# Ledger of designs, part 27: VH-VL binders against Flagellar assembly factor FliW (fliW)

Target 1, 154 residues: Flagellar assembly factor FliW (fliW), of Carboxydothermus hydrogenoformans (q3adg3)
Amino acid sequence: MFILRLFSPAFGEIEADESQIFSFPEGLPGFSHLKKFLLIRHRDNSPFFFLIAIDEPEIYFILIEPSRLLADYHVELSCEQQGLLHLSEETPVLSLNIVRIPPEAKEMIINLKAPVVFNLQEKIARQIILDADYPVRYPIPLSKVKEKADAGTK
Short names: E, the ipSAE of ESMFold2; O, the ipSAE of OpenDDE; V2, 0.75 times the mean of E and O plus 0.25 times the DockQ between their complexes.

## First folded at step 15 (VH-VL; framework fv_sonavibart)

Design q1 (from p7 with light chain S53T; at its last look DockQ between E and O 0.90; V2 from the best seeds 0.79)
Fold by ESMFold2, look of step 15:
Structure q1 (fold): chain C 154 residues (1-154), chain A 126 residues (1-126), chain B 103 residues (1-103)
Amino acid sequence: as target 1 above (154 residues)
Amino acid sequence: QVQLQQSGPGLVKPSQTLSLTCAISGDSVSSREAAWNWIRQSPSRGLEWLGRTYYRSNWYNDYAESVKSRITINPDTSKNQFSLQLNSVTPEDTAVYYCARDIYESGNYYGAFDIWGQGTMVTVSS
Amino acid sequence: DIQMTQSPSSLSASVGDRVTITCRTSQRINSYLNWYQQKPGKAPKLLIYAASTLQSGVPSRFSGSGSGTDFTLTISSLQPEDFATYYCQQSDTFGQGTKVEIK
């Protein structure tokens, strides 16, 4: 276990341990040279995560755990996709989706087509484009996110 | 409004270097939200991506394997431009050359070319 | 080693026809599929990105679908300005094009 210290313009000084570090063998689309990211949860029991590039920490992504908001969203990976992530039936996995919040928006926009899938055992991750017909731009009201978070707190 | 304006000579002799420039207006060559590409088109090869330059916190280049040993793409932040140099050209390099910008949508990079330059016909002939 | 093949290479159609163009890859590519229109003497114009998302300013008669290795571009009712060549693209690879001509 190591304490990682880094400075991000968006987050200030961050302390994290090695369990929060993931290798992205192919990076992310548009950021193929960024191979290591720090994954931190926004708050306990929050559906939001931040994915921060360790080598270039001014670059970060906002991720959401869709299971907390979308009952019928299912991530089905092909055998080849599972192999790229070294997944077996026993492997603990986390699937998160990139979101953006347009300026002055009351909605957030989720990319449901291409989740970021994390192998929690080997600490590798990839963005995977699903075969299922999901949109790359799915709006959700921010009020719905608050309502789900409050219910989960109880 | 983002616009790309190309310039450079349309005739190059074999074994010499093809040089083109793409000027950017309405965006910055150093935008972390973009990548700047060169693509060419010929009757025999169709559309062919050549390479890109882009800035995140460092400058990066990606080059197509077919031209990797001969190509250089450079940004010029002071003039808000990026260039193509292709060394040791042959008649097979005769094509219309385009510069193009990739779509980037806050964390979602689709690899789609949404803004194109006007194109430059380059003929390689003695 | 990945091949992208459009079908057909050319077609003849009349104004008002429904036109379907197919793009197939030899194997799955983990990247988004995009569609372009090109008229003679002009640069390509983006129509569809991420398989099915319509680019801003593109008429709604254009639509895209598909996943994995098989994708389609559809023009629901062909207009005079739609006679052009259409290309699919994934990552740094383009299809060979489909020319749509007047019947």
Scores: ipSAE 0.675, ipTM 0.873, lowest interface PAE 1.4, mean pLDDT 88
Fold by OpenDDE, look of step 15:
Structure q1 (fold): chain C 154 residues (1-154), chain A 126 residues (1-126), chain B 103 residues (1-103)
Amino acid sequence: as target 1 above (154 residues)
Amino acid sequence: QVQLQQSGPGLVKPSQTLSLTCAISGDSVSSREAAWNWIRQSPSRGLEWLGRTYYRSNWYNDYAESVKSRITINPDTSKNQFSLQLNSVTPEDTAVYYCARDIYESGNYYGAFDIWGQGTMVTVSS
Amino acid sequence: DIQMTQSPSSLSASVGDRVTITCRTSQRINSYLNWYQQKPGKAPKLLIYAASTLQSGVPSRFSGSGSGTDFTLTISSLQPEDFATYYCQQSDTFGQGTKVEIK
């Protein structure tokens, strides 16, 4: 089994399986040069993930699973977008959204317009701008997130 | 609060090098949440992005294909500025040149130029 | 090469008019569409980013909509200071501009 070991200033030493490595063929917007990322769940039942750039481990993003917070949020990809990710009906997919958590903030800001979509089979991912009219800045109270996280552990 | 101040000559002879500088105030050229761009505007070509420089864990540059062979954008961290060099200029390079910032907001890159320099008219003429 | 086409190239309007400008891209790309206003002798000013988000300090009479390859900038009630040229932009490509002139 291939084990990835890297050091991130924010996280320290990280060990991860190859299954947690995703290719971003186009990188991420603003970081097009970064093509490989490590996806780590914050905790076993946490809705939060970390996306860490393998080549530059100091670069990381916080992601959240919106389905746990927003019942009416649906990610619908166009055929073209599905094609870019090699998605079929049988393809296991994970859709996460980038969150901004300002220091000492009571709210986090989620980008609902552009989720990061992961093909879990081929280990490729992209941030996709949806056609649907979602906000790029959607505030959510952190208290609500904690409640959901706690409920999931029961 | 963030401002870009351009400087450089407004007249360049053909085959010479166009050189401009953009001084940054209120932000850092090494900001991991920004990229620093040069854009020019002319009646014939409209608004044309030329290239950018930005720092993440290293320095990176992107250049427009149209000028890639002739363009260099360099940051100067000591002066908190970045420069444009365009070699072998021709009259077609006559334009108003702008430096501009695009921002990255905690994982959100909009590709939007939110801060602009005042512009510098550069005329290529013998 | 991605081409962006604005429509119309120019229009005449009066104060108080509703103005609509369209931007069409030659192909769909995974990048946000932004709108700028430019007045003579000045640099472009960001109005709207991410297709529909109003830049801070921009009046609410400006709005943006659209997705895919078709986008729209709307000025609900044109003001005297709104006479300018407007540009759409996606990735590193700008539209040719739409000049809004006084009727």
Scores: ipSAE 0.847, ipTM 0.934, lowest interface PAE 0.7, mean pLDDT 94
ESMFold2 (binder alone), look of step 15: mean pLDDT 91; pTM 0.940

Design q2 (from q1 with light chain N34H; at its last look DockQ between E and O 0.89; V2 from the best seeds 0.80)
Fold by OpenDDE, look of step 15:
Structure q2 (fold): chain C 154 residues (1-154), chain A 126 residues (1-126), chain B 103 residues (1-103)
Amino acid sequence: as target 1 above (154 residues)
Amino acid sequence: QVQLQQSGPGLVKPSQTLSLTCAISGDSVSSREAAWNWIRQSPSRGLEWLGRTYYRSNWYNDYAESVKSRITINPDTSKNQFSLQLNSVTPEDTAVYYCARDIYESGNYYGAFDIWGQGTMVTVSS
Amino acid sequence: DIQMTQSPSSLSASVGDRVTITCRTSQRINSYLHWYQQKPGKAPKLLIYAASTLQSGVPSRFSGSGSGTDFTLTISSLQPEDFATYYCQQSDTFGQGTKVEIK
């Protein structure tokens, strides 16, 4: 079993297995040169994830599982977008959204327009701009997130 | 709060090098949440992106294919500025040149140029 | 090469008019579309980013919509200060511009 060990200034030493490594063929916008990322869940049953650049571990993103917060949010990919991710009907997919959590903020800001979609089988991922009319900045009270996290633990 | 101030000559002879500088105020050339661009505008070619420089954990450059062989964009962290060098200029390089910032916001890079320099008219003429 | 085509290239309108400008890209790319306003002798000004998000300080009469390869900038009620050239941009490519002139 391949174990990845990296040091991130924000997280310290991190150990992860190969199953947590995803290739971003196009990188992420603004970080196009970063092609490999580590995806880790914040905590068990937490809706939050961290996406850490393997080559530059100081660079990381906070992601959230929107389905746990927004019942009416659906990620629909075009055939072309599905193709880019090598998705089929049987492909296990994880869709997460980049979120900003300002310090001492009562709200987080989630990008609903452009989720990061993970092909869990091939370990490839992309941030995809959806055709649907979603906002790039959607504020969510942090209290709602806590409530959902607590409910999931029960 | 963030401002870009351009400087450099407005007249360049053919085959010479066009050189411009963009001084940054209110932000850092080494910001991990920005990229620093040169864009030019002419009646014949419209708005044309030329290239960018940006810092993440290293310095990176992207150049437009049309000028890739002739262009260099360099950051200067000591002066908090970045420069444009365009070699072997011809009259076709006559344009208003702008420096501009594109930003990383809320964990997202949009690729929008939100801050622009004042522009510098550069004429290539003998 | 990605080509962006704005329609129309120019239009004449009066104060109070609803103005609509279209931007079409030659191919779909996974990049946001943005709109700029430019006045003579000035640098372009960002109006709308990510197709529909209004830049801070921009009047609410400006709006953007669209997805895929077709995008629209709308000015609900044209004001005197809105006479300018408007550009769409996606990735590192700009449209040719739409000049909004006074009728």
Scores: ipSAE 0.856, ipTM 0.936, lowest interface PAE 0.6, mean pLDDT 94
Fold by ESMFold2, look of step 15:
Structure q2 (fold): chain C 154 residues (1-154), chain A 126 residues (1-126), chain B 103 residues (1-103)
Amino acid sequence: as target 1 above (154 residues)
Amino acid sequence: QVQLQQSGPGLVKPSQTLSLTCAISGDSVSSREAAWNWIRQSPSRGLEWLGRTYYRSNWYNDYAESVKSRITINPDTSKNQFSLQLNSVTPEDTAVYYCARDIYESGNYYGAFDIWGQGTMVTVSS
Amino acid sequence: DIQMTQSPSSLSASVGDRVTITCRTSQRINSYLHWYQQKPGKAPKLLIYAASTLQSGVPSRFSGSGSGTDFTLTISSLQPEDFATYYCQQSDTFGQGTKVEIK
């Protein structure tokens, strides 16, 4: 293992180890040039994560773990999509969704159609567009997210 | 409100360079939340994406393979515009040329074009 | 290269008709599909992005659906202003267009 050191305007100095680094073979849409990202959780038991570009650390994404907020949300990948991520039935996987929080908003907007799926064994990830009929703009009150986070931490 | 205004000559002789400009109002060519595209349309090939320029932490260009050896798209931050240069044109390059902005929503890039210039008819003929 | 094929290439319809247009890609691409309307002498206008998301200001009679390699644009009740050519787009590739004409 080694410690990665980088500076991000939003996060300051960051130290990370190999387990937090993921390769994005095709980057992210609109950011195809960014091939490596650092994934960090906001806080213990927080549903929020930050995905920070290692080569351009002023670029980052806010991700949410939707499973406890949205009981009926299921990420089902096609065989082709599983192949792109090197997934088998036993591969540990993490699925997170990009969120947008407008500056003065009381709500956040989740892209449920296209989760970022992480192969936790091989440390690769991709944004995958699901076959299921999920919206790319799913608003949820920010207060409901805080309620869930507070209950989980108490 | 974001608007795109195109300019440039409508007649270009074969073997010369096609040169067009797209002026941006209501947004910045260096916005990290946008990409600036050129698209053309002809009866024989329909709508055809040519390329884009965009700024994130540096400037990037993506060009369609069909024109990659002949195309240059340049931003001009001082004039808040971007240009198209297509070298060595032939009559097959006769088309209506559009500039367009993509949709980008904080962390989501969909690849759709939500704002278009008015179009410039370019004829390649001697 | 990804091929985009729209069906039909043209159709004739009356005001009030339900119109469906399909777009097929030659292979699955991990990218969103979009729909545009174009009237003569005008630039294309975005109608639907990400297969089914209606662009702001677009009438609700327009809807989109589909996934994988097969996508559909539907106009539930055709209006006089809807006679136009419609295009799908995925990644940086456009379909050949579907012209909707007055019957």
Scores: ipSAE 0.676, ipTM 0.873, lowest interface PAE 1.3, mean pLDDT 88
ESMFold2 (binder alone), look of step 15: mean pLDDT 91; pTM 0.939

Design q3 (from q1 with heavy chain S106P; at its last look DockQ between E and O 0.90; V2 from the best seeds 0.78)
Fold by OpenDDE, look of step 15:
Structure q3 (fold): chain C 154 residues (1-154), chain A 126 residues (1-126), chain B 103 residues (1-103)
Amino acid sequence: as target 1 above (154 residues)
Amino acid sequence: QVQLQQSGPGLVKPSQTLSLTCAISGDSVSSREAAWNWIRQSPSRGLEWLGRTYYRSNWYNDYAESVKSRITINPDTSKNQFSLQLNSVTPEDTAVYYCARDIYEPGNYYGAFDIWGQGTMVTVSS
Amino acid sequence: DIQMTQSPSSLSASVGDRVTITCRTSQRINSYLNWYQQKPGKAPKLLIYAASTLQSGVPSRFSGSGSGTDFTLTISSLQPEDFATYYCQQSDTFGQGTKVEIK
């Protein structure tokens, strides 16, 4: 069993298995040189994830599962986009959205226009700009997030 | 609040090196939420991105393929500026050169150049 | 190489007119489309980023739309200060520009 050990200034020592490592062949926009990331769920029932750059562990992103917050949010990929991620109808897929949580903010800002889509089978991922007219900045009160997180634990 | 101030000669002889500097105020050349670019404009070639320098955990550079063999973009943290060097210039390199910033927000890289220098007309002539 | 084609290359319009400029890319890429305004002797000014988001300080008469390979910049009611050249940009590539002239 392959175990990844890395130190992140934000998280300290992290141990993860190979199943949590994803390749970003094109990197992330603004960080195109970073090709490998570690995906960690914040907590077992938390809608939040951390995406940590393996080569530069000081770089990380906060992601959220939008389906838990937004009932009408659907990620529709074009055939070309599906192809880039080697997706088929049977491919297990995880779609998460990067969030910004300003310090002491009462709301988080979610990018709904460009989710990060994970092929869980091949362990490849990409941030995809959707054709759908979603906002790049969608504010959500943190209180709502907490309510949903708590409801999921029941 | 953020401003870019360009400087450098406006006349360069063929085969010489074009050198420009862009001084940054109101932001840092080492900002992890920015990249610093050179773009030129000419009637024949339009707006042409040349390259960028940016800091994340290290310094990185991207260069346009058209000038990759001749271009160097260097940051200067001590002066909070970045420079352009373009070697072996020809009359085809005659253009208005701009430095520009593109901003990165976590999860939102637009590739948009939101701040520009004033531009520097560079003429390559004997 | 990605090519961006704006249409029209130039147009004449009057104050108060609705102006529409299109930008087409040669291929679909995973990058945002941005719009700029440039006046003579000045650097380009960012108007719209991420295809449809208005840059801070830009009048609401400007709007952007589109996805994939087809994008549009719209000026709902052309003002005197809007006579300029407009450029689309995606990744590191710019369109050839659209000059909006006074009729």
Scores: ipSAE 0.819, ipTM 0.929, lowest interface PAE 0.7, mean pLDDT 94
Fold by ESMFold2, look of step 15:
Structure q3 (fold): chain C 154 residues (1-154), chain A 126 residues (1-126), chain B 103 residues (1-103)
Amino acid sequence: as target 1 above (154 residues)
Amino acid sequence: QVQLQQSGPGLVKPSQTLSLTCAISGDSVSSREAAWNWIRQSPSRGLEWLGRTYYRSNWYNDYAESVKSRITINPDTSKNQFSLQLNSVTPEDTAVYYCARDIYEPGNYYGAFDIWGQGTMVTVSS
Amino acid sequence: DIQMTQSPSSLSASVGDRVTITCRTSQRINSYLNWYQQKPGKAPKLLIYAASTLQSGVPSRFSGSGSGTDFTLTISSLQPEDFATYYCQQSDTFGQGTKVEIK
């Protein structure tokens, strides 16, 4: 198991191992030069994750696990998209969505059209634009997120 | 309100370097959420993306493969502008040249050009 | 190596007509599809981004749809100011344009 030490202006000193590091062969849109990211969960039972660029750690994204909040949302990848991620029937997969939380906002904005899909076995990931007609700007109240988290701790 | 103002010569001789400048008002060339592009349009090739410059933690450039060996795009933060240099031009480089900004939102890059300069007609002829 | 083909290349229409323009790419591109309007002597103007999201200030008669390799721009009731050339774009590639002419 390999340990990486990383300094981020937003997060300070971070310690990570190989299981948390993902290769993005094409980077992220607008950030094509960033090919390696650290994925960390905000804390236990949180639907939030942070995706931190290893080479430029001042750059990070906030991700959410939508399955806990949006029962009708499902990620369906084409055969080509599954191939790009080296996915087979038994491959463990994580799908997270980029969110924006405007300052002083009571809601967050989720890009439901383009999840970031992680191959947990090979440690590769890509942002995938879905065929389904999902919005790129989906607002959800932050109170709804807190309500789901509280319900899960009973 | 963001505006892009182009300047540069409209006539360039073959084998010379085409040089254009795009001045930015209402935004910063060093915005970490934007990218600054050059696009040209001609009857023979239509709209053709040439390249971009952008700042994240450092300056980066992306260039179209068709012009990669001849193109340079430089930011100038002190004047809040960016330039196009296209070397060794031929009559096939005759086109209207546009500068353009990518639309941006935190975490989401749509690859759409929401603000365009007025365009500069450049003729390459002896 | 990626080509985007618009259909039709040109069409004639009258004020009030419903106009449909399609854009097909030679292969799936992992980026958003955008639509522009261009009038003679002017720069292109963004109409729709991310296939279906209307740009601020664009009339609601414009709409977009589609996914994968097939996309559509619709003008529900053509107005005099809509006679122009329309382009789709994905990543660094543009379609060849569709000229909407007065009939």
Scores: ipSAE 0.660, ipTM 0.863, lowest interface PAE 1.4, mean pLDDT 88
ESMFold2 (binder alone), look of step 15: mean pLDDT 90; pTM 0.932

Design q4 (from q1 with heavy chain S106T; at its last look DockQ between E and O 0.89; V2 from the best seeds 0.79)
Fold by OpenDDE, look of step 15:
Structure q4 (fold): chain C 154 residues (1-154), chain A 126 residues (1-126), chain B 103 residues (1-103)
Amino acid sequence: as target 1 above (154 residues)
Amino acid sequence: QVQLQQSGPGLVKPSQTLSLTCAISGDSVSSREAAWNWIRQSPSRGLEWLGRTYYRSNWYNDYAESVKSRITINPDTSKNQFSLQLNSVTPEDTAVYYCARDIYETGNYYGAFDIWGQGTMVTVSS
Amino acid sequence: DIQMTQSPSSLSASVGDRVTITCRTSQRINSYLNWYQQKPGKAPKLLIYAASTLQSGVPSRFSGSGSGTDFTLTISSLQPEDFATYYCQQSDTFGQGTKVEIK
């Protein structure tokens, strides 16, 4: 069993297995040189994830599962976009959105326009700009997030 | 609040090196939320991105293929500026050169140049 | 190489007119489309980023729309200060520009 060990200034020592490692062939926008990331769920029932750059562990992103917060948010990929991720109808897919949480903010800002889509089978991922008219900045009160997280544990 | 101030000669002889500097105020050349670009504009070629320098955990550069063999963009953290060097210039390199910032918000890279220098007209002539 | 084509290359309009400029890319890429305004002797000014988000300080009469390979910049009611050249940009590529002139 392959175990990845890395140190992140934000998280300390991290141990992860190979199943948590995803390749970003094109990197992430603004960080195109970073091709490998570690995806970690914040907690077992948390809608939050951390995406940590393996080569530069000081770089990480906070992601959220939007389906838990937004009932009407649907990620629709074009055939071309599906192709880029090697997606088929049977491919297990995880779609997460990057969030910005300003310090002492009462709300987080979610990019709904450009989710990060993970092919869980091939362990490849990409941030995809959707054709749908979603905002790049969607504010959500943190209180709502907590309510949903708590409801999921019941 | 953020400003870019360009400096450098406006006349360069063929085969010489074009050199420009862009001084940054209100932001850091080492900002992890920015990239620092050179863009030129001419009637014949329009707006043309030349390259960028940016810091994440290390310094990185991207260059346009059209000038990759001749271009160098260097940051200077001590002076909070970055420079352009374009070697072996020809009259085709005559243009207004701009330095510009593109911003990265956490999770959002728009590739948008939101801050520009004033521009420097560079003429390549014997 | 990605090519961006704006249409029209130039147009004449009057104050108060609705102006529409289109930008088409040669291929779909996973990058945001941005719009700039440029006046003579000045650097381009960012108007819209991420296809439809208005840059801070830009009047609301400017709007952007589109996806894939087709994008549009709209000025709902042209003002005197809006006579300029407009550029679309995606990734590191700019359109050829659209000059909006006074009729």
Scores: ipSAE 0.839, ipTM 0.932, lowest interface PAE 0.7, mean pLDDT 94
Fold by ESMFold2, look of step 15:
Structure q4 (fold): chain C 154 residues (1-154), chain A 126 residues (1-126), chain B 103 residues (1-103)
Amino acid sequence: as target 1 above (154 residues)
Amino acid sequence: QVQLQQSGPGLVKPSQTLSLTCAISGDSVSSREAAWNWIRQSPSRGLEWLGRTYYRSNWYNDYAESVKSRITINPDTSKNQFSLQLNSVTPEDTAVYYCARDIYETGNYYGAFDIWGQGTMVTVSS
Amino acid sequence: DIQMTQSPSSLSASVGDRVTITCRTSQRINSYLNWYQQKPGKAPKLLIYAASTLQSGVPSRFSGSGSGTDFTLTISSLQPEDFATYYCQQSDTFGQGTKVEIK
């Protein structure tokens, strides 16, 4: 039993339940009108996720879980930012980064400056611009990502 | 090579409607990866963002609170342009008006204006 | 409303000087800070976006830094074409400008 069925040109028919749906109170930058997204992991143990707009499912974003690839990357939120996400020390949280894969590129480009932070308990999320001096355009070779993903499936 | 070309009258009488257009070449007004803005500049106010129009799966507008009751920004997909209409103008609306595209890299919106029109000096006086 | 204050409002400098312009916001912005250059009679030109990312085609003598409410634009060695007015911007708000003039 599923709470919704969604058709996306990129993904076809998708069946989702309430646990995969997140509310974005202010949307995403450039997409402030999109308030609800479906979060799908690419596959078991993959660092990749897809974030699909429920009201406009042709719009989606590719996210990566950077901790498996970048040991020194740390998401540190201000008290104000934690409050906007209703976070406390016990709140389960997921932090993912938007990635762009240019056509025919051998690299992907990660926005390390502005992770999308998910409150897994209340099912709310926001893109947060960090104070730390991280780049908005961080290239990683696709071969390095594939190597880590393959190792995770073994 | 994206370019923005503005047109419209440079003199408008008080209480009338200021009307400008911005023609786009090298990009589409209906691109899901862009937003199309109007910004004005005067010595007293400096640079002032007025509003934007953009298409995702529907058309959307955002307007600055200072002009929200008087402003309309409309796309014209057949001519690949977008317009500014500002109603009930006063001499305080005298400024150079610019159209601008925001920079957008798939998945990331930085809120920066990377392509600007040439500017149109609009004087509001009787 | 967000208020953005640039410092200084104007400065005089010589070719080869290191120039630093600051931008302070009245509150933390949930958007990126961007920098523009404007010459008389011309539209602004984007120099730096997202605080520190150099726009394509902009000379490397321009750099940006900062976070939270305090941001800086630096020109490491001023060139004749750099005499202009510089603006910071976040979201729908611009700073009042900093005019860089020949000493």
Scores: ipSAE 0.689, ipTM 0.870, lowest interface PAE 1.3, mean pLDDT 88
ESMFold2 (binder alone), look of step 15: mean pLDDT 90; pTM 0.938

